# VH-VL binders against Probable pyruvoyl-dependent arginine decarboxylase (pdaD): the designs that were tried, part 20

Target 1, 139 residues: Probable pyruvoyl-dependent arginine decarboxylase (pdaD), of Prosthecochloris aestuarii (b4s6j7)
Amino acid sequence: SIFPPQCERISVEEGLKSLSPGEITFAVMARNSTNEHGRLIASSIGVALPADESVYGYLSEHHPYGQTEEQSGEYAEDLAATMLATTLGIEFDPNKDWDEREGIYKMSGKIINSFNITQSAEGQNGLWTTVIACAVLLP
Key: E = the ipSAE of ESMFold2; O = the ipSAE of ESMFold2 at other seeds; V2 = 0.75 times the mean of E and O plus 0.25 times the DockQ between their complexes.

## First folded at step 8 (VH-VL; framework fv_rolinsatamab)

Design u1 (from s5 with light chain A50K; at its last look DockQ between E and O 0.52; V2 from the best seeds 0.00; counts 0 for: pae O 5.8 > 2)
Fold by ESMFold2 at other seeds, look of step 8:
Structure u1 (fold): chain C 139 residues (1-139), chain A 122 residues (1-122), chain B 107 residues (1-107)
Amino acid sequence: as target 1 above (139 residues)
Amino acid sequence: EVQLVQSGAEVKKPGSSVKVSCKASGGTFSSYTMHWVRQAPGQGLEWIGRIIPILGIANYAQKFKDRATLTVDKSTSTAYMELSSLRSEDTAVYYCARDSYWLRSYYGMDVWGQGTLVTVSS
Amino acid sequence: DIQMTQSPSSVSASVGDRVTITCKASQGISKYLAWYQQKPGKSPKLLIYKASTLQSGVPSRFSDSGSGTDFTLTISSLQPEDFATYFCQQLNSYPYTFGGGTKVEIK
């Protein structure tokens, strides 16, 4: 997914101050569930913010089984940032690590920030466990 | 869970082509990288190539660059490997296998198809 | 291309034995190594990736050590279901080459 220019990350507390009953807002959600004992699940939202005020940013979602919180978050963040980089014409080597490519994207001056929002859990037999990650776009 | 089901065994004549399919179920098809590996009878594993569905990029081992083509059909969640100008030395079991990362292959191939025997005989 | 040399080619062992398999890369591959188990007539099964991380559902008797060019797969106490052929694979750069394999056989 893309999102409008001039968006900035804000805290949940700060965002809640901006919400009024009856207003319509947009959200992107990643959800995952399991009832298997010992099953790792995660839900991640990746975000990439362009430096140019006229350019759309990217959101990604990822909801894997068997990945750690760090693996899931890296995947989502990498995907969002790399799709933005592709749109902006930033050259990169697909076989390089995320750490190296993140550095290239930042040094390009075209991507100012990327981050992820991740929730993870381990399933318990006979119980449904659900994890959700959400990004809300304030009007 | 992701499962990979491959097309059935093929018997081919030298000089012909074969196209092996690999249908994925479970998960988001474009969310991982697909590899192709072959194993001749009594031999080890040989990497053929991989495709990154999101970018539409494929990379091949030098040995196969001129004869192999990897494609995906996202609408059917199916990967394909086509090998042309077949020789008897191409007789092998051909596997599709996925790495759960979307871009670079980090995690190794954690899901494998059942294999497709391709026999090239005169 | 990075060549992967596995040693030994075969091992005869008894249940309960400690089995060690080595894999040497012709160039540095950092931690980008995976180990697979293959039983006759079956597809390979991932055991370890990134040279130390055990795949989900793989018994803790399997472990890996090493980095750079020299890697070791260890089975701490061999079980009947561990008789198989084992392969290493480098994932540092394409072509993502495999080692020649090590067959672990019943003594």
Scores: ipSAE 0.332, ipTM 0.771, lowest interface PAE 3.5, mean pLDDT 87
Fold by ESMFold2, look of step 10:
Structure u1 (fold): chain C 139 residues (1-139), chain A 122 residues (1-122), chain B 107 residues (1-107)
Amino acid sequence: as target 1 above (139 residues)
Amino acid sequence: EVQLVQSGAEVKKPGSSVKVSCKASGGTFSSYTMHWVRQAPGQGLEWIGRIIPILGIANYAQKFKDRATLTVDKSTSTAYMELSSLRSEDTAVYYCARDSYWLRSYYGMDVWGQGTLVTVSS
Amino acid sequence: DIQMTQSPSSVSASVGDRVTITCKASQGISKYLAWYQQKPGKSPKLLIYKASTLQSGVPSRFSDSGSGTDFTLTISSLQPEDFATYFCQQLNSYPYTFGGGTKVEIK
C-alpha cells in the first residue's frame, strides 16, 4: 500500500486530540488471531516516509505465526522501506542485512525514516486471542 | 497458516524436462520467498534456488543455473520449478519450501511441501 | 560457494543420552545457520534458526551454540521420537548450502 505525501508520525494521544466526531479519515489495520495454545502471533504495519514532499510513502502489512514482535516488525518495516527504495531507484543488494540496507536508504537522502507498529501475543486453549496493529492517516 | 501442496510423482527420460508445481494455501503467497531443494535417494539436501515474488527475481545455485527455471503464478498462488536436460543423477525428491522472510533468508524455511519424486530413467 | 561439513555422519545412542552434532562452514557465516530434522519419508522440519533460536513448538531439549564457522546442535536427553537425520544450512549468502546430514539411530 501507498499513502499521501507529507505525512508525519504522531502519538495515539496526539492523534485522538486532532480528531472530531464525524471527521473522515483513513486507517490501515493488520489483524491476526488464534485459539491454539502456545501459538505465537503478531500483527505489524511497516511505514516508510519519503523526503520528497510530492512522493507517496509506503505501508506494509504482516501477520505471521511463529515470529517474535521484533521479527514481525522488522519484516514489515523492511518491506515498506525497500518498496519505497525500489520506487525511488535506490540501488541495494537484496542479500544484505536490513540494518545495512536501512543505512543505504537513509544515506540516499530520499527516505527520511521508517518504523513499524507491532502487537504480539501467544494463544491460550479454548480462547480466541487477537492482535491488531493500526495506523490512522489524519487529514 | 501456510500449506504447500506439490504436484505428483513423475517418470522422465534422459534429456527431457520436468516442471514441478507448488501451490500455497492459507497465507499470502506473494509476500514470502520460495526455495527449491532436492534430495536424491539416500542422500542429503541440495539447494537449487529461490524466487522473490515481490521483486520478481530468482537466484540459483551455479550447478543449476543453466537448467533450472523458477517462476510464480500469483493469480493461482503457485510456484514452479522447471529442470531441463534431465540426467539419471537428477532422480530425487524435489521440495518447495517457504522462507519466513520476504527477501533474504534470516530464519530458515519454516514450511515445506510434501515433496515430488522425479525419476529419470530410460 | 560455502561448504558445510557435518560430523558425525551417524551416531548410535540410547534414550536419555546427550547427543552433539557439529557443523563447520568453509568461511564465516556469522549467526546465519539453521538446523532441520528429517524423519524417514517426511519433509524436513525447521528446529533452530540464527544459530540459537528455537522454532515455535520445538522441545527445549534441542539447543545450538556457535558463531562464525563452528556450530553445534545438542539434544540434551534423547527421546525415541528424535530418531531422524539432522541437517544444518547456512543462510549467509546464496547458494544456501546444506551440510551432509547426521543420522541419529536409537540403539
Scores: ipSAE 0.311, ipTM 0.756, lowest interface PAE 3.6, mean pLDDT 86
ESMFold2, look of step 8: ipSAE 0.146; ipTM 0.731
ESMFold2 (binder alone), look of step 8: mean pLDDT 89; pTM 0.924
ESMFold2 (binder alone), look of step 10: mean pLDDT 89; pTM 0.925
ESMFold2 at other seeds, look of step 10: ipSAE 0.195; ipTM 0.733
ESMFold2, look of step 11: ipSAE 0.279; ipTM 0.758
ESMFold2 (binder alone), look of step 11: mean pLDDT 88; pTM 0.923
ESMFold2 at other seeds, look of step 11: ipSAE 0.048; ipTM 0.667

Design u2 (from s5 with light chain A50K N92Y; at its last look DockQ between E and O 0.88; V2 from the best seeds 0.00; counts 0 for: pae O 6.0 > 2)
Fold by ESMFold2, look of step 8:
Structure u2 (fold): chain C 139 residues (1-139), chain A 122 residues (1-122), chain B 107 residues (1-107)
Amino acid sequence: as target 1 above (139 residues)
Amino acid sequence: EVQLVQSGAEVKKPGSSVKVSCKASGGTFSSYTMHWVRQAPGQGLEWIGRIIPILGIANYAQKFKDRATLTVDKSTSTAYMELSSLRSEDTAVYYCARDSYWLRSYYGMDVWGQGTLVTVSS
Amino acid sequence: DIQMTQSPSSVSASVGDRVTITCKASQGISKYLAWYQQKPGKSPKLLIYKASTLQSGVPSRFSDSGSGTDFTLTISSLQPEDFATYFCQQLYSYPYTFGGGTKVEIK
């Protein structure tokens, strides 16, 4: 998904103080579930913010099986940042790892921040386990 | 659990083309890269190319770049490999395989199709 | 292109033996190496990726070690189901080349 212009990250606590009932404009959710014993699940939202406040940012969703929290979060963040980089015309080598490409995106001066929101779990036999990551855009 | 099911065996004449399909089930089709690998009878594995569905980018081994075309259809969760100008040396089992990273291959090919035998003979 | 030289081409071994297979890259590939097992008539199966990480569901008797250009797959105690052909693959840069394979046979 596209992240609206002039948005910035705020804490959940700060956002809740600004929120009145019925004012949530947009919510982005990643969800994953399993009932298989020992199966790793994760849900991640990746976010990338452009330096130019008039330009859209990117959000990504990823809900893998068999990935750690770190792998899932990196995947989502990488995807959001790379889609933004593509939109902004930043050149990159797809065979470079995320750490190197992140540096290139930041050095470009066009992407100021990227991060992820991830929830993970391991399934238990016969029990449904669900993980959710959510981002809410305040009006 | 992710499963890749390929189209059936084909017998082709030299100079023709073949298009092998690879249908994914389970998991999100566009969340990984798809590779194509072949194995001639009694021989080792040969990498043909890969496609990154999210970016629509494909890369090919030099040997195949002028004859192979990799495509995806996200609406049917199906990847395709087309090989043209077939010759007897192209007789092989053709595999699709996925890496669970969306961009470069980091994790190896952790899910493989069952293989499609393509036989090129007169 | 990065050439992957795998040795030996075959090995005869008994159940319980320790088996080692080497894979040498023509240039440095960091840790971007994967190992696969293939049984006759079957598709390959991933064993190890990033030159150290065991794929889920793969027995702990499989391990890998390596640095720079030299990598080794080890089966610490060979089991009947381990008689197969093993391939390495570099994932450092395309074309993502495979080694020639090592057939592990019953003695």
Scores: ipSAE 0.104, ipTM 0.711, lowest interface PAE 5.5, mean pLDDT 84
Fold by ESMFold2 at other seeds, look of step 8:
Structure u2 (fold): chain C 139 residues (1-139), chain A 122 residues (1-122), chain B 107 residues (1-107)
Amino acid sequence: as target 1 above (139 residues)
Amino acid sequence: EVQLVQSGAEVKKPGSSVKVSCKASGGTFSSYTMHWVRQAPGQGLEWIGRIIPILGIANYAQKFKDRATLTVDKSTSTAYMELSSLRSEDTAVYYCARDSYWLRSYYGMDVWGQGTLVTVSS
Amino acid sequence: DIQMTQSPSSVSASVGDRVTITCKASQGISKYLAWYQQKPGKSPKLLIYKASTLQSGVPSRFSDSGSGTDFTLTISSLQPEDFATYFCQQLYSYPYTFGGGTKVEIK
């Protein structure tokens, strides 16, 4: 997904103050569920923001099994940032670790930030467990 | 659950080409990196290359760079490996294998196809 | 290319034995090493990745140690289902080369 131009990150609390019942807005959601005992699940949204506010950023979604919260978040964040880097023509070595590539993207001067929103859980004895991560666009 | 199902065995003449397919099911195809590995009879494993479906980028071992072509068809969730100018020493079982990470192979190849025997003989 | 030297090439062992398999890289690969098990006529199965992390569903008798260039796979108490060939693979840089394999056989 695309992060619209001239938008910025705000807190959930600030966003809720701006909402009225019945409003229509865009959302990106990652969700995952399990009913197996001990099954590790996660849902992540990755975000990458360009330095030029008139350019689109990127959002990614990821909902793996058997990944930790850190692994899932890193995956999603890396994907969003690398999609933006590719669109902006930033050269990178795909064999480098995320930490190293993140530095390259930021040193380019074209990507100002990346982050992720991740929820994780472990399933219980035939009970359904669900995790959701969501990003909502507000006017 | 993710599964990789490969095309059937093939018998080829020297100098010809082979195209092996690998159909993925039970997951988002473009979220993974697909590797190709071969194993000659009674021998070890040899990495051929990998393709990153999201970026459309493939990387190859130098030995195969001029003869191997990796492609994907996202609409059918199928990866392909084509090997040209076949020789008798290309007789092997060819595997597709998935890494759970989209770019760098942090997690190893956690799902493997059943293998495709390619026999090169006159 | 990074060469992976795996030893021994074969091991003859009994159920209950401790088995160790070594894998040496021709240059530093940090912890980007995976171990696979392969039974005759079957595809390889991932056991360990990042030189220490056990794949889900793999028994705890399998473990790994090492970083940099020298790595060891250990089976603490060999079981009948563990008779197989084991491969290491470096995942540090292309080409992602494998070790030559270690066949673990019943005495």
Scores: ipSAE 0.084, ipTM 0.717, lowest interface PAE 6.0, mean pLDDT 85
ESMFold2 (binder alone), look of step 8: mean pLDDT 88; pTM 0.925

Design u3 (from s5 with heavy chain S105N, light chain T53K; at its last look DockQ between E and O 0.60; V2 from the best seeds 0.00; counts 0 for: pae E 6.9 > 2)
Fold by ESMFold2, look of step 8:
Structure u3 (fold): chain C 139 residues (1-139), chain A 122 residues (1-122), chain B 107 residues (1-107)
Amino acid sequence: as target 1 above (139 residues)
Amino acid sequence: EVQLVQSGAEVKKPGSSVKVSCKASGGTFSSYTMHWVRQAPGQGLEWIGRIIPILGIANYAQKFKDRATLTVDKSTSTAYMELSSLRSEDTAVYYCARDSYWLRNYYGMDVWGQGTLVTVSS
Amino acid sequence: DIQMTQSPSSVSASVGDRVTITCKASQGISKYLAWYQQKPGKSPKLLIYAASKLQSGVPSRFSDSGSGTDFTLTISSLQPEDFATYFCQQLNSYPYTFGGGTKVEIK
């Protein structure tokens, strides 16, 4: 997914102070659940922010089975940032790992930030375990 | 759980072409990379190429660069490998296989199709 | 292309034996090596990736070591179901080449 230009990241506590009825532009949620013992689950939202105020940013959702918190977050962030990089015409080698490609994207000067919001857990037999990651876009 | 189901065995004449399909189920088709590997009778594994479905980018071993074409149909979650100018040494079982990271091959090929025997004989 | 030289080509062993298989890359491949097991008439099965991480459901008797160019797969105590052919594969750069294979047979 894309989101409107001129967005910046703020803290949850700052966002809550600014939140008023009817002022949310949209919210994004990634959700995952399991009742299987030992099953790794995660929910991640990846975000990539362009430097150009006229360009849309990217966000991604990822809710895998069998990935660690770090793997899930990296996947989501990588996807969002790479889709933005593709839109901006940034050259990259798809065989390079995320750390190297992240450096290329940021060195381009066209992507100012990327991050992820991730929650993970391990399932318990006969009990539903749910993980949720949410992001809210404010005007 | 991801499953890869390949098209059936083919018998081909030298000089013709073959197109093998690989239909994926489970997970999102764009959430991993798809590889093609072959194994001649009694021989080892030979990497042919890979495709990144979300970007449509394919890379090939040099040996296959001029004869192989990898494509995807995202609407049917199906990958294809076409090999042209067939010769007898192309007789092999052809596998599709995925790496679960969407871009870089990070986890190795953890899901394999059942294989498609292609026999090239006059 | 990075050549993967796998040794030995075959091993004759008994249940309970420790088996070691080596794989050498013609160039540095960092940690980007995977090991596969293949039984006759079956597709390969991933055992180990990133030169250290066991795939889900793989017994702990399988391990590997190495980085750069020299890697080993070790089966600490061979079981009846471990008689198969084993392949290494480098995933550092394409083409993602395989080793020639090592057949582990019963003595």
Scores: ipSAE 0.054, ipTM 0.682, lowest interface PAE 6.9, mean pLDDT 83
Fold by ESMFold2 at other seeds, look of step 8:
Structure u3 (fold): chain C 139 residues (1-139), chain A 122 residues (1-122), chain B 107 residues (1-107)
Amino acid sequence: as target 1 above (139 residues)
Amino acid sequence: EVQLVQSGAEVKKPGSSVKVSCKASGGTFSSYTMHWVRQAPGQGLEWIGRIIPILGIANYAQKFKDRATLTVDKSTSTAYMELSSLRSEDTAVYYCARDSYWLRNYYGMDVWGQGTLVTVSS
Amino acid sequence: DIQMTQSPSSVSASVGDRVTITCKASQGISKYLAWYQQKPGKSPKLLIYAASKLQSGVPSRFSDSGSGTDFTLTISSLQPEDFATYFCQQLNSYPYTFGGGTKVEIK
């Protein structure tokens, strides 16, 4: 999905200081669950921030099985950044890996930052295990 | 849990076309890259092409470039491979398979459909 | 096209044997190699990707080595469920070609 221009990443602590009781805010959530013993699960949100203050940013969701926290987070971040890059008309080779494409996006000067928010866990047989990653947008 | 379920076996005459479907369940369909691979009876695996639904990009092996068409229907989470001008040597099991990453990231194909036998005979 | 030469084409082995399968690319493919296992009448199953990374749920008796053009899949101690055909695949450039396969049979 997209989000309004001029957003920047802030810490949970800083965000909470900015909120008033009853204030409307927007949250994006990724959720995953399993009841299989030993099943690796993750939930990730990827974020990409444009340099142009008039341009919307991108959010992505990813909830894989069998990926590490790092793999899941990188997947989500790559998706968000690449969708933003496509919207901005940044040329890239879709057959190159994330490290190479990330460098291209940064060199463009049109994408300030990208990052991910990830939670992971390993399932227990007969018990539902759930992981949630959440990003809250403060307008 | 990600699963790929393909359409049933087909028997075709030379010169006709076939369209094989591959329905995905679990995970985000449009965020994965879908590949098509075939295997003639008793033979090895042959890569046909891939499609990246979000970007609208499809790439094909040169051998299939003018006969194969890869498409997706995001609303039904279904990928399609159409092969035209069929010949007897096109008799094979056709597989769909997803890449473990949404774009090419040197990852293997970690989920495969069950295969669709296409038989081309007079 | 990058040609993938896989050898041997078949091997007869017993449970407990160490089995080695080689795959050679006609051009450098860096780390972009995957190994698959296929049992008769079944679709392939990913074993190893990026020429070193074991797919989730794959037993540790499977490993590989190599980079560039020469790659080796090793099954350290063959089990009854390992009798199958094994394929390598390069993922460096289109078309993503496969090796010819190696059938591992009961001796």
Scores: ipSAE 0.072, ipTM 0.699, lowest interface PAE 6.3, mean pLDDT 83
ESMFold2 (binder alone), look of step 8: mean pLDDT 89; pTM 0.926

Design u4 (from s5 with heavy chain S31D, light chain A50K; at its last look DockQ between E and O 0.86; V2 from the best seeds 0.00; counts 0 for: pae O 5.4 > 2)
Fold by ESMFold2, look of step 8:
Structure u4 (fold): chain C 139 residues (1-139), chain A 122 residues (1-122), chain B 107 residues (1-107)
Amino acid sequence: as target 1 above (139 residues)
Amino acid sequence: EVQLVQSGAEVKKPGSSVKVSCKASGGTFSDYTMHWVRQAPGQGLEWIGRIIPILGIANYAQKFKDRATLTVDKSTSTAYMELSSLRSEDTAVYYCARDSYWLRSYYGMDVWGQGTLVTVSS
Amino acid sequence: DIQMTQSPSSVSASVGDRVTITCKASQGISKYLAWYQQKPGKSPKLLIYKASTLQSGVPSRFSDSGSGTDFTLTISSLQPEDFATYFCQQLNSYPYTFGGGTKVEIK
């Protein structure tokens, strides 16, 4: 997924204050569920913000089984940032670690920031457990 | 969760080609990288190559670079390995296997197909 | 290409024995090493990745040590179900080469 230029991250509390009931906006969600006892689940959204305010940013989603919160978040963030880097023509080696590639993207001057939003849980005793991560694009 | 089901055994003549399919189910096909590995009878594992479905990029071991082609069909969640100019020494079980990272392989191949025996003989 | 050298090529051991398998890379591979178990007629099974992390469902008797070029898989107390061939694989850079394998036979 892409999002319009000049977006910035705000807190959910600040976002809710700026929304009026009935306003139409777009959300991206990652959802994951399990009913298996001990099953690790996560839901992640990755975000990559371009430096050029006229360029679209990227959102990614990931909902793995058996990954830690950190693994899931890194996956999603890496995906968003790398898709943005590809769109911007930033050269990189796909086989390098995320830490190294993140540095390359930032040194390019074309990607301001990347981050992730991740929720995780472990399933219990045949009960359905669901985790949701979402990002809302405000007008 | 994720299952990989490969096409059935094949018997081929030298000089021909083979295309092995690997259908993925459970989970999102584009969430990982797909590897191809072969094992000649009584021998070890030999890495052929891998493909990154999101980018459509494939990398191959030097030995196979001129003869192997890895492709994906995202609409059917199916990966393919084609090996041309077959020789008797290409007789092996061919496996597809996935790593759960989308770009580089970090986590090892945690899901394997059942294997496809390809026999090359006259 | 990074060559992966396993030793020994085979080992005979009794149930309860400690078994050690060594894998050496021709170049540094950091911690990007995986270990697989393969039983006759079966697909390989991932045991350990990133040279320290047990795959889900793998018994704690399996462990790995090492970094850089020298890695060791240890089975602390061999069980009857551990009769198999074991392979290492480097995941640092493509081609993602395997070691030659180590066949573990129970005496």
Scores: ipSAE 0.208, ipTM 0.734, lowest interface PAE 5.1, mean pLDDT 85
Fold by ESMFold2 at other seeds, look of step 8:
Structure u4 (fold): chain C 139 residues (1-139), chain A 122 residues (1-122), chain B 107 residues (1-107)
Amino acid sequence: as target 1 above (139 residues)
Amino acid sequence: EVQLVQSGAEVKKPGSSVKVSCKASGGTFSDYTMHWVRQAPGQGLEWIGRIIPILGIANYAQKFKDRATLTVDKSTSTAYMELSSLRSEDTAVYYCARDSYWLRSYYGMDVWGQGTLVTVSS
Amino acid sequence: DIQMTQSPSSVSASVGDRVTITCKASQGISKYLAWYQQKPGKSPKLLIYKASTLQSGVPSRFSDSGSGTDFTLTISSLQPEDFATYFCQQLNSYPYTFGGGTKVEIK
């Protein structure tokens, strides 16, 4: 999945001011559900943005069972950033942890930002629990 | 429920090759890293290598680098380990195991196959 | 390659005893260590990862301490179902080597 050129992150509040009733827009959604008692679920979207605004960024989605919010978000963010790094020809050591690789990507000068959007929950028996992470792309 | 189901036991002659399969079900195969580990009778665990389906790359322990080949078939959610130039010392149970992280073995191997006994005898 | 030295190779203990298993890396591995339990004829089972985090469904009597090169798995009150062989594995850099194992026998 790609992040269109010339896009930037804005707050939900700011984005809502830009929308009209009935307007159609592009969204990326990660969704996860459970009715199993004690099951940990999460939904994450990872985003990586290139320094060259004319180049596409990357979005990833991840909806695991048994991961914490931090684990799920880190997974998604790492995936998006590493796919972008690979596309941009940035060298990295695949055996290093995310913190170190993130530093290498940013010091390259080609990736300016990465982040994640994550929602998590723990299921209760007899109740459907759903978590959604969503990124809405405004024109 | 994520499960890894391996192919059945094999008996091989020295100098031949074996290819063990590992089929994943109940999850997203390509979002995880797949490892291969073996255990000789009465002995400990020995890491052979891993494959990252999203990147299509594999890494091996030096001992196996010239004899082992790890591949995936994404369409069938199946990982393969091929070991060539078999010797009697290669007699072991071979396991596939997944790491819940996509790139490195960050969180450990949380799902294991049932194991495949490979016996190498003349 | 990082060598993982695990001790003791075996231990006999009674139900309710505290059991301690050590694992030493030949060079620093930060917090990237996992512990596995293996019962005879079965596949290994993940207990702890990142040297402190219990895998889901693992009893709280299992814990780990340490960082860098020296790590300890502790079973605070041994139960009959804890009879097994335990392995450490470093996950800092490949090859992702295992310790030699510790067989825990219940008397």
Scores: ipSAE 0.140, ipTM 0.712, lowest interface PAE 5.4, mean pLDDT 85
ESMFold2 (binder alone), look of step 8: mean pLDDT 88; pTM 0.922

